# Miniprotein binders against Glycerol-3-phosphate dehydrogenase [NAD(P)+] (gpsA), part 34

Target 1, 321 residues: Glycerol-3-phosphate dehydrogenase [NAD(P)+] (gpsA), of Methanothermobacter thermautotrophicus (o26468)
Amino acid sequence: MMVTVIGAGSFGTAIAQVLSWNAEMVRLMARRSEVVENINRTRENSAYHPGVKLRDNIEATLMDGSVLEESEYVFMAVPSGNLRSIVRSMNSSLEDKKIVSCIKGIEHPGLKTMSSVIREETGSRTVFSISGPNFADELIRGMTSGITVGASTRYAREIAGLLKSPRIILDHSENVEGVEFCGILKNVYAVAMGILDGQITGENHRHSLLTLCFREMNLILNEMGYGELHDRFCGFGDFLLTSTTDKSRNRTLGLMLGKKMRLSEDSTITIESLRSIRAIRELTEGLELPVLEMVYQTMQEPENVNLYIREFQERISRPEF
Key: E = the ipSAE of ESMFold2; O = the ipSAE of OpenDDE; V2 = 0.75 times the mean of E and O plus 0.25 times the DockQ between their complexes.

## First folded at step 19 (miniprotein)

Design A2 (from V3 with E76Q E79Q E103R; at its last look DockQ between E and O 0.01; V2 from the best seeds 0.00; counts 0 for: pae O 18.7 > 1.5, off the site)
Fold by ESMFold2, look of step 19:
Structure A2 (fold): chain B 321 residues (1-321), chain A 109 residues (1-109)
Amino acid sequence: as target 1 above (321 residues)
Amino acid sequence: SEKEKIVEEFRKRMREAEKLLEEAAETGDREQAEELIEEAWEIAEEARDYAEELGDPKLERRAWEMEYEIAYTHFQIAQWFGDKEQARKSWRIFYRAWRQIRRLERELR
């Protein structure tokens, strides 16, 4: 079976390496010709994964819908903000493909999941998702990783076959959009844990805050109809990974905000995080979500972060019997 | 030459095993799937023997990759039909094939 991965960034290259164990050939589409040449000539994507040798059955190309004809499955690993335009440029070539989104973003103001964007632009009914605690540098090196497959059962088995490895642990849900939503939510709470980091007095405190964050995440999942996902790799696993490790970009953003450090003017991570937070807030009107509120207020008015942390601390100290 | 004949037999066996494996994955009939898997194993073992005779680690890697696929397919069939003992056995074989592929890829670097 031929498989295409669209997007040769950090995660796209990692997932292509995983797929290369199980597909006859993996086509990896990149935006830059330098990346294509690097992969095809030297078996490396040194811009993103220096020193990692890619398997021989990965072939890189520039983004071109005409080469999709031979592929049965297409994995999407482009930045969320670019997804709609990329899918439009290839629309007729994607119509009958089985498409798996690897993207953990939401489109605003339409509040659309990545699978929804793909369905809208292509008309395809076979659009799926994967998500989990999957740092790309660990995944590409064959370190153990859990992945949730969001697909109907038949397609979940096919996708599992493409991802199979003794180092990959799989679970699944038929709730394609729920799996994606978990990936969006965990980023919000990773920012929260970063903001609160300077207030943590010990490991008991850290894990109490993690519990409050996860409970709030579960309230949101239940409100959206995705409560079944709480104990999947895309749920608890990915939340815990991104909220507790230094490699998490969203947790790092939170750390900077909590310390009132100067942010790069209109940085990409800050803009994407604020869009996600606004979207989640709109989708959860009527719920009492102290952590989300603290994050939202801080992102709107970062100079007042200490006030918002205090208000959060006073709110959570109130007994809720 | 003699080496060319052995390479052709290896490739023939690999094609035969691939076809049997595809049919086993598609059938939905437990008994037929098991028969196809058993036949695929016999052919894949012969292909591995040819690759070892040639002493070519690239062909040996290809043979182990076929065994990797057969073992995983058998694991899925066992899970589908609730056969926990066969699922454990198939997973162990899958893991062994994976380790052999990793060994050969290190040697080919």
Scores: ipSAE 0.012, ipTM 0.588, lowest interface PAE 8.5, mean pLDDT 88
Fold by OpenDDE base, look of step 19:
Structure A2 (fold): chain B 321 residues (1-321), chain A 109 residues (1-109)
Amino acid sequence: as target 1 above (321 residues)
Amino acid sequence: SEKEKIVEEFRKRMREAEKLLEEAAETGDREQAEELIEEAWEIAEEARDYAEELGDPKLERRAWEMEYEIAYTHFQIAQWFGDKEQARKSWRIFYRAWRQIRRLERELR
């Protein structure tokens, strides 16, 4: 089977390497010709994974719908902000494809998951997702990783077959959008844990706050009808990883906010985080979510972070909480 | 009435202390923050004296709420600047105030 990965970024390259163990050929699509040439010549994507040799059955190509004809499965690994434009440019070529979203993001102001955007633009009925505690640097090096496959049972087996290795642990849900939504939610609470880290007195305190974050995440998942995902790799696994490791850009963002650092308005991570937090806040109107509120307030007015932490602490200290 | 005057003075002190705490929480200067907190403590003690003079459990609760806020703000500032000793001290004061608030909440029910 031939498989295409659209997006030669960090994760796209990593997932291409994973897929190369089971696919006959993996086409890795990049926008820039210099990236394509470098990958094909050096067998490395040095911009993202220096020193990691890509398997011989990975071929880099330019991003063009005409080369999708031979691929049955297409994995989408582009930035969320570029997804609609990319899919729109290739929609006719993608209509009959089995598409797997690897993107952790939401479209604002429409509050649409990436799989929903793909369905709208392509008309494809076979749009799926994967997510989990998967840093690209560890994934591409073949370190053991858990991945949740969001697909119907029939297609989940095929996707699992493409991802299968002794170093990939798989679980499954039929809730495609839920799997993607977990990937968005976990970032909010990673920011929260980053903000709170400077105020943590010990490990008991840290893990108590982690519990509150996870509980709040589960309240949101339940409200959205995604409650079954709480113990999946895309849920607890990705939440825990992102909230506790320094490799998390969202946790780092939280740490900066906790230090009353002004965020650059031009920072991609800041923009994406703020959009996601606003979207989640809108979707959860009427729910008592102290963590989300603290994060939202802090992102708007970082200078008042100590006030918002105090208010948060007061709310969670109430007997009724 | 004399009681109304005392309540008004209490409210005035509480507003003054709140303002000082807001300023302390917003400043990036440690010395300035400590001075503001010290001033807030002095004002909060005056407010507590007024509450005790009246024997009003509602005012007493509010006085302890102010101590709670001051202590918590001081804890946050101490943590921010890496002063573990002050952070521990402020946390103890915070927790004491919290226990008193809970006591008074039970008495007011």
Scores: ipSAE 0.000, ipTM 0.138, lowest interface PAE 18.7, mean pLDDT 87
ESMFold2 (binder alone), look of step 19: mean pLDDT 85; pTM 0.834

Design A3 (from V3 with E79R R92M E103K; at its last look DockQ between E and O 0.93; V2 from the best seeds 0.00; counts 0 for: pae E 7.4 > 1.5, off the site)
Fold by ESMFold2, look of step 19:
Structure A3 (fold): chain B 321 residues (1-321), chain A 109 residues (1-109)
Amino acid sequence: as target 1 above (321 residues)
Amino acid sequence: SEKEKIVEEFRKRMREAEKLLEEAAETGDREQAEELIEEAWEIAEEARDYAEELGDPKLERRAWEMEYEIAYTHFEIARWFGDKEQARKSWMIFYRAWRQIRKLERELR
């Protein structure tokens, strides 16, 4: 079986390496010819994974819908903000494909999951998702990783077969969008934990705040009808990894905000985080979510972060909370 | 040449084993699935013998990849029918094959 991965960034290259154990060939699509040449000539994507040798059955190419006709499965690993335009450029080539989104973002305005964007642009009925505690540098090196597969039962076995190895632990849900929302929410709450790190007075305090963040994430999942996912790899596992690890870009963004450091307005992580926070706030209008409110206010007026942390602390200290 | 004929026979065996595995995964009959898996193992043994005769580490890697696929298929079948002992045995074989593939890939660097 031939599979294609669209997006040769950090995660796209890592998932291509995982797929290469089980597919006859993996085609990895990149935007830039320099990346294509680097991979094909040297078996490395040195811009994203220096020193990691890619398996021989990975072939890089430019983004071109005409080479998709040979692939049964297509994995999407592009930035969320680029997804619609990339899918649109390939639209008829993707219609008959089984498409797996690896993207942990939401389109705003419109509040659409990545799988919804793909279905709208392609008309495909076979759009799925994966998510979990999967730092790309660990995944590509074959370290143990848990992955949740969001797919109907008919397709879940096929996707599991593409991902299988002794180092991959799989669980599944038929709720494709729920798996995606877990990935979106954990990033929002990782920013929140980063902000709060500046006010942590000890390990008891840190872990109490982690609990409150996870409780709030679960309230949102329950309200959206995705409550059964809270203890899957895409839920608890990914939340814990992303909220407690220095490698997390979202936690790092939060830490910069909590320390009142200047933010680059052109930063991809800042733009994506703002998009997600605004989208989740709109989707949860009417719920009392003190952590989400603190992170939203801080993203709007970062200079006032100490005020918003104090307001959060006052809210959670009330006897009736 | 004689070596080219052996390589072609190796590839033929690999395709045959793949078809047997697809059928084993699709049947709802435990006894039929076990028979198909046994036949796939016999083919995989022959393929490994060809690869060892040629001394080609790339073919040896591909032979281990076949054992990897057979073991995983058997693991899934055993798990589906609730045979925990067979599932553990199949997973161990799957893990061993995976380790051999990684070892050969490091040596081929």
Scores: ipSAE 0.020, ipTM 0.610, lowest interface PAE 7.4, mean pLDDT 88
Fold by OpenDDE base, look of step 19:
Structure A3 (fold): chain B 321 residues (1-321), chain A 109 residues (1-109)
Amino acid sequence: as target 1 above (321 residues)
Amino acid sequence: SEKEKIVEEFRKRMREAEKLLEEAAETGDREQAEELIEEAWEIAEEARDYAEELGDPKLERRAWEMEYEIAYTHFEIARWFGDKEQARKSWMIFYRAWRQIRKLERELR
């Protein structure tokens, strides 16, 4: 089987390397000819993974719908902001394809998951997702990683077959959108943990707050009908990774907020985080979510972060909580 | 040439083993699946012998890739039918094959 990966970024290249173990050929599509030439000539994507040799059955190509003809599966690994435009440019070629979204993100203002955007633009009925605690640099080096496959049982087996490796642990959910939603929701709590980290006095405190974040995340998942995902790699796994590592941009954002550092209002990560937090807040109206409220308030008025942390602490200390 | 004949015999065996694995994955009958896997192993062994005779590390890699696929297929079948012992054995073979492929790929660079 031939497989295509659209997007020669960090994660796209990493997933292509994983897929190359099980696919006859993997086509890795890039927008820039220089990237294509470099990958094919050097067998490395040096911009993202310097020193990592790509397997021989990975071929870089330009983004062109005509090249998709031989691929049964297409993995989407482009930036969320570019997804719609890229899919539109290839939609006729993607209509009959089995498409797997690898993208963690949501389209604003409609709060559409990446799989929904793909379905709308392509008309494909076979759109799926994968997610988990997966840093691309570890994934491409063959370090053990858990991945949740979001697909029906039939297609989940096929996707699992493409991802199989002694270093890949797989779990499964039929809830495609839920798998993607976990990837968005976990970022809110990463920001929360970043904010709170400046006030944390010990590991007991940190892990107690992590528990509260996870509990609140589960309340939201349950409200959305995604409750089964709480213990999946896309849920707890990705939540934990993002909330506890300094490699997380969202946690870093939270740390900056907690330290009352002036965030550039124009930073992409700040804008995306704020949009996501507002969206989740709107979706969860009526739920008691003190962590979400603390994050929301802090992002609006960072100068008052200490007040919001205090209010949060008071709320969680009540006997009724 | 003699070399070309050996390569062709190797390719023939690889195709035969691939077909057997596809049949094993689709049969839904455990006994039949086990028989097909056993036959695939025998063919893969023959293919490896041809690769060794040529001393071609690329063919050796492909032979290990076949073992990789056979072992995984056997693992999945064993898992499906609840044979934990066989699943464990096949997983270990799968892991060994993966390690050998990675080793050979490093040597071919």
Scores: ipSAE 0.465, ipTM 0.784, lowest interface PAE 1.1, mean pLDDT 91
ESMFold2 (binder alone), look of step 19: mean pLDDT 84; pTM 0.825

Design A4 (from V3 with Y68F; at its last look DockQ between E and O 0.02; V2 from the best seeds 0.00; counts 0 for: pae E 17.9 > 1.5, placed apart)
Fold by ESMFold2, look of step 19:
Structure A4 (fold): chain B 321 residues (1-321), chain A 109 residues (1-109)
Amino acid sequence: as target 1 above (321 residues)
Amino acid sequence: SEKEKIVEEFRKRMREAEKLLEEAAETGDREQAEELIEEAWEIAEEARDYAEELGDPKLERRAWEMEFEIAYTHFEIAEWFGDKEQARKSWRIFYRAWRQIRELERELR
């Protein structure tokens, strides 16, 4: 079967390589002709993966909806901010396709999941998701990677067939948006880990708090009916990646708050985090969520972060916690 | 149709600035990052001029959002390279941009 990957950046190229082991041919759409020429002539996307030879059944093309006619599956790997415009430009070509979002972002304003954006623009009923702790450099080089497939069981098997190899470990959930929602939760708890890391250094400290954050995420997932996702690659694995890298914008926000850096309560990233936290708090009435409360209080009144961390520490030391 | 051309030029500038910010955040070269930030500012100010010509507060808000993102990116770059003076300057700039965004949001209710 023919498969198309839209987006020839770091992850898009990596997933195209993974797909190339199972698909008859993979088309990889790039925005720029020099990337297309580089891949087709030299079997390398040197801008993103220098020194990595791509398999010969990958063909790069420019963005052109007519190329999609031959594909049954389309994988979306463009930046989240570009998704709506790209899907809109190809609307009629995508309508009857099975579309898998590889994108780990949300659209603003409106806080729309990537699968929701795709469904809204195309009308397609077959829109799915994949997510997990997937370093593109490791994935493209054939190192072991875990991926959660968000799709109904029939389509999950088809997608798994396209991704399978000795180097890919797969799990699955029928909750397409649940797989994406794990990303929202992990971003909130990445802020939490940043706040805590900003106050204290120590690996025992970090790992104990990572466990408490993950436990709290699981309580929330259970309340929302997504409890089966807690130990999936999109859950724990991706949470761990996001909460332990200095490059995460959400963890960086937390670090600044934990170091008592004065941030406007009205900053864009602060507003996004607060909206997510408020929605989660309403959905989880009756749950004891000390980490979420500490983040919420800190973001409301950041000058008082020491008090909120102390209250959090006192709460988690109770025997009944 | 004249308005439609101006809106498209505005959107083009916004996309161009976004790309420059991504590159600035990833370069690892302080001098190159500063050059990319300066170029992003020039493009973003041009976009704001288009938005003001239209008199459309929705587009003005989006232009201020871009200026916020440029200043916030510059703040992160300054923190990465230990430039405390630039970090404080950038922080004040993105806070000011955010205030403008908030005023425009009230207007757009």
Scores: ipSAE 0.000, ipTM 0.124, lowest interface PAE 17.9, mean pLDDT 81
Fold by OpenDDE base, look of step 19:
Structure A4 (fold): chain B 321 residues (1-321), chain A 109 residues (1-109)
Amino acid sequence: as target 1 above (321 residues)
Amino acid sequence: SEKEKIVEEFRKRMREAEKLLEEAAETGDREQAEELIEEAWEIAEEARDYAEELGDPKLERRAWEMEFEIAYTHFEIAEWFGDKEQARKSWRIFYRAWRQIRELERELR
């Protein structure tokens, strides 16, 4: 089976490497000819994974719908903000494809998951997702990783076959959008933990706050009808990884906010995080979510972060009056 | 300038209050913590008077932020020692300070 990965970024390259063990050929699509040439010539994507040799059955190509004809499965690994435009440019070629979203993001202002955007633009009825605690640098090096497959049972088996490795642990849900939504939620609470890290007095405190974050995440998942995902790799696994490791850009963002550092308005991570938080806040109107509110307030007015932390602490520690 | 002197005195008071509040939070002795909090309140009131004299809404906001922190610390201490009455009182003061901060923030936008 031939498989295409659209997006030669960090994760797209990593997932291409994983798929190359089971696929006959993997086409890795990039926007820039220089990247395509570099990958094909050097067998490395040095911009994202310097020193990692890609398997011989990975071929880089330009983003072109005409080359999709031979691929049964298409994995989408482009930035969330570019998904609609990319998919629109290739929509006719994608209509009959089995498409797997690897993107952790939401489209603003419509609050649409990536799978929903793909379905809207392509008309495909076979749109699925994967997510989990998967740093691209570890994934591409073949380190053991858990992945949740969001698909119907039939297609989940096929996708599992493509991802199969002794180093890939798989779980499954039929909630395609839920699997993607977990990937959005975990970023919010990673920012929260980053903000709070400056005030943490010890490991008891840290893990108590992690528990509160996870509880809120579960409340939101339940509200959305995705409560079953709480113990999946896309849920607890990805939440824990992103909230506790220094490699997390979202946690780092939180740390910067906690220190009242001025975030550059041009930071893609800041913009994406703020958009996601606003989206989640709109979807969860009426829920009491102290952590989410603290994060939302802090991102808007980081100079007042200490006030928002104190308000949060008061709210979670209120005496029974 | 006279204004600069007042701002300096304000900053001095704020630093003194912060230090007392830290000491209050770190002490395991309730009586000592209450004394430190009382002293911090007196200093914070002086700081507020300086802010009001200047008519600077930024300094006034900072003075209310100090009251917020003192009240919150007192609440935490009261809860720790099981004094529910003091905890309720401090929570009300905390909430009042928070409202004032929010009002001033609107005036400063």
Scores: ipSAE 0.000, ipTM 0.149, lowest interface PAE 15.8, mean pLDDT 87
ESMFold2 (binder alone), look of step 19: mean pLDDT 84; pTM 0.811

Design A5 (from V3 with L108Y; at its last look DockQ between E and O 0.01; V2 from the best seeds 0.00; counts 0 for: pae E 12.2 > 1.5, off the site)
Fold by ESMFold2, look of step 19:
Structure A5 (fold): chain B 321 residues (1-321), chain A 109 residues (1-109)
Amino acid sequence: as target 1 above (321 residues)
Amino acid sequence: SEKEKIVEEFRKRMREAEKLLEEAAETGDREQAEELIEEAWEIAEEARDYAEELGDPKLERRAWEMEYEIAYTHFEIAEWFGDKEQARKSWRIFYRAWRQIRELEREYR
C-alpha cells in the first residue's frame, strides 16, 4: 500500500518513518525543494532531524495533489493554520481518501478541530485522528511510544496495521474529535505546571499538583462527552509527558511566565495558547476550574502571576469531602 | 581584587547584550535584526568566558539566561518575518539553554 504524509516538518517526517516499516512506499510531501532533495539524495531531513537516516522507501515530493491518486491513506501533519488552505487546494484529490490528522491544533476563528476542517472542505466521511505522548525526535529514532487511534473500529485496525512496530503501543477510540481535544486540553495543564514550578517544594507536592491538573482535565472531558478517553495514550499519557518534561514547549512557556521572563505579546505560541484557553473557558462555563482560571489570569496579566498563584493555592487548600 | 574586575566585565557584557536584544526586537529591518543578534551572541560568549574563568555557578546561570534571552528574541524575530525554519532552530536553542539553567538551579541550591 502507498501512503502519503502531507507535511515534512518534525512530526510529519517522524510519522513517515514509522509508516515506512509497513507501507510499500511512503510519499512525504514537503513545501520546499531543498527538503525534497535532502531526503531523496541523502536520506535525511537535516532541518528537522539532523543525523537520522530515513528508510529507502520514503520518497519526498513537492506538494502536488496529482500524486495522491496512488495513495489510499493520507496523513496530515501540516501546521494547523495551514490546514484549510492545503486541503482546499487539493480537494478533488482528497475526496476518496482515508485521511488521518496528526495535528494538535484548533482553527481560528471558528474554534474547529482539524478533522472537522477536513470534513467541511472535502465532504469525506473517512477522516480520523491520532494523538499521544509522541515527541517526534523519540518517535523517529524508534523509541517506544504510545498512540491513540481515533477511528471507527474497522478503520482503526487498518490504521493500526500501518503504525505497528516493535516499539509502538496502540489504543483506540471511536471519538475522532475527542482524541484531538485531549491534545488541545493537555497543553493548558502543561502551562499550569510550568507556572507553578517555582512553588514546588518536593516530589509529593509536584505529584499532588499533577493530580489536581488531571482531575480538572477529566472534568472538562466529561463535560464535552469525551470522558472515556481519560486513561488513553492521548489522555493521561500525553498529559503526563507534556506536563512533566522540559522538552514541552507549553510547559516551557509556563516556566517563563512563572519566573516573569520577558515574552512578546505577539508571540505565536503565546497567542495560540491564550486563544485555546479562552475557547476552553467558553466551552466549560458552569464548571469550577481553579487551575484553568490561574493559567488564564496569568496569561492575561503576566506581571501579576504571584497573586494568581497565591489565589490558586488558597482556593485548593479548602477541604473538599 | 582581580576577581572583582572580572565580575564587573561580566556585568558590562550582560548589559551590552541586553541593549542589543532590545534594539533587535524594536527594528523593523530583518537584516539589521540578524546583525544585532549575531553581535549579541558574540558578547554572550565573552560573558560566558568570564563566568567560566571565575568558576561561579551563579554567574554561569546568568550567562545561560542571556543565551536563553537571545534565542527567544531570535525566535520572536523569526516568527514576525515568517521564517519558520529559523523559528524552529531558535526554539531548540532556547529549550537547551533553559535546560542548562534548570540543571544549575538544581545542582547549586
Scores: ipSAE 0.000, ipTM 0.307, lowest interface PAE 12.2, mean pLDDT 84
Fold by OpenDDE base, look of step 19:
Structure A5 (fold): chain B 321 residues (1-321), chain A 109 residues (1-109)
Amino acid sequence: as target 1 above (321 residues)
Amino acid sequence: SEKEKIVEEFRKRMREAEKLLEEAAETGDREQAEELIEEAWEIAEEARDYAEELGDPKLERRAWEMEYEIAYTHFEIAEWFGDKEQARKSWRIFYRAWRQIRELEREYR
């Protein structure tokens, strides 16, 4: 089977490497000709994974719908902000494809998951997702990683077959949108933990707060009908990884906010985080979510972060909580 | 000494406030409980004034401990009667008192 990965970024390249073990050929689509040429010539994507040789059955190509004809499965690994434009450019060629979203993001203002955007633009009825605690640098190096497959049972088996490796642990849910939503939700609590880490006095405190974050995450998942995902790799796994590791850009953002550092309002991560937080607040109207509220307030008025943390601490200390 | 008299008056007020709080906690009548809490607050304020007059951080701490107890009792009463607004207010006062106690404890340690 031939498989296409659209997006030659960090994760797209990494997933292409994983897929190459099971696919006959993997086409890795890039926007820039220079990247395509470099990958094909050097067998490395040096911009994202310097020193990692790509397997011989990975071929880089330009983003062109005409090249998709031979692929049964298409993995989408482009930035969330570019998804709609990229899909539109290939629309007619994707309609009959089995598409797997690898993108952790939501489209604003419509609060649409990436799979929903893909369905809307392509008309495909076979749109699925994968997510988990998967740093691209570890994934591409063949380090053991857990991945949740969001697909119907039939297609989940096919996708699992493509991802199968001694280094890949798989779980499954039929809730495609839920798997994607976990990937968005975990970033909020990574920011929260970053904010709180500046005032954490010990490991008891840190892990107590992690528990509260996870509890809120579960409340939100339950409200959305995604409660089954709490213990999946896309849920707890990705939450824990993003909230506790220094490699997390979201946690770093939180740390900066907690220290009252002036964030460039124009940073992509700040904008994406704030958008996601707003979206989740809208979806969870009526729920008591003190962590989410603390993060939201801090993102809007970082100068008052100490106030918001204090209010949060007062709230969680109540017996009713 | 004048100082001893003030300390004795302080202790008297603290005991009176404690008794009022016990009565407030035992009464099944909301109006009566609120009246008792109000009276306890007045007594606690007087006790605080005596503590401030003496400039004794230990007495000041004890005065805040009384505020802590009054606020918590009021919180419990409010929760029992389903007054969420008052419960929230009392909890904030409770938490503030707790912070003050901790600050004072740091000053005289």
Scores: ipSAE 0.016, ipTM 0.211, lowest interface PAE 7.5, mean pLDDT 89
ESMFold2 (binder alone), look of step 19: mean pLDDT 83; pTM 0.804

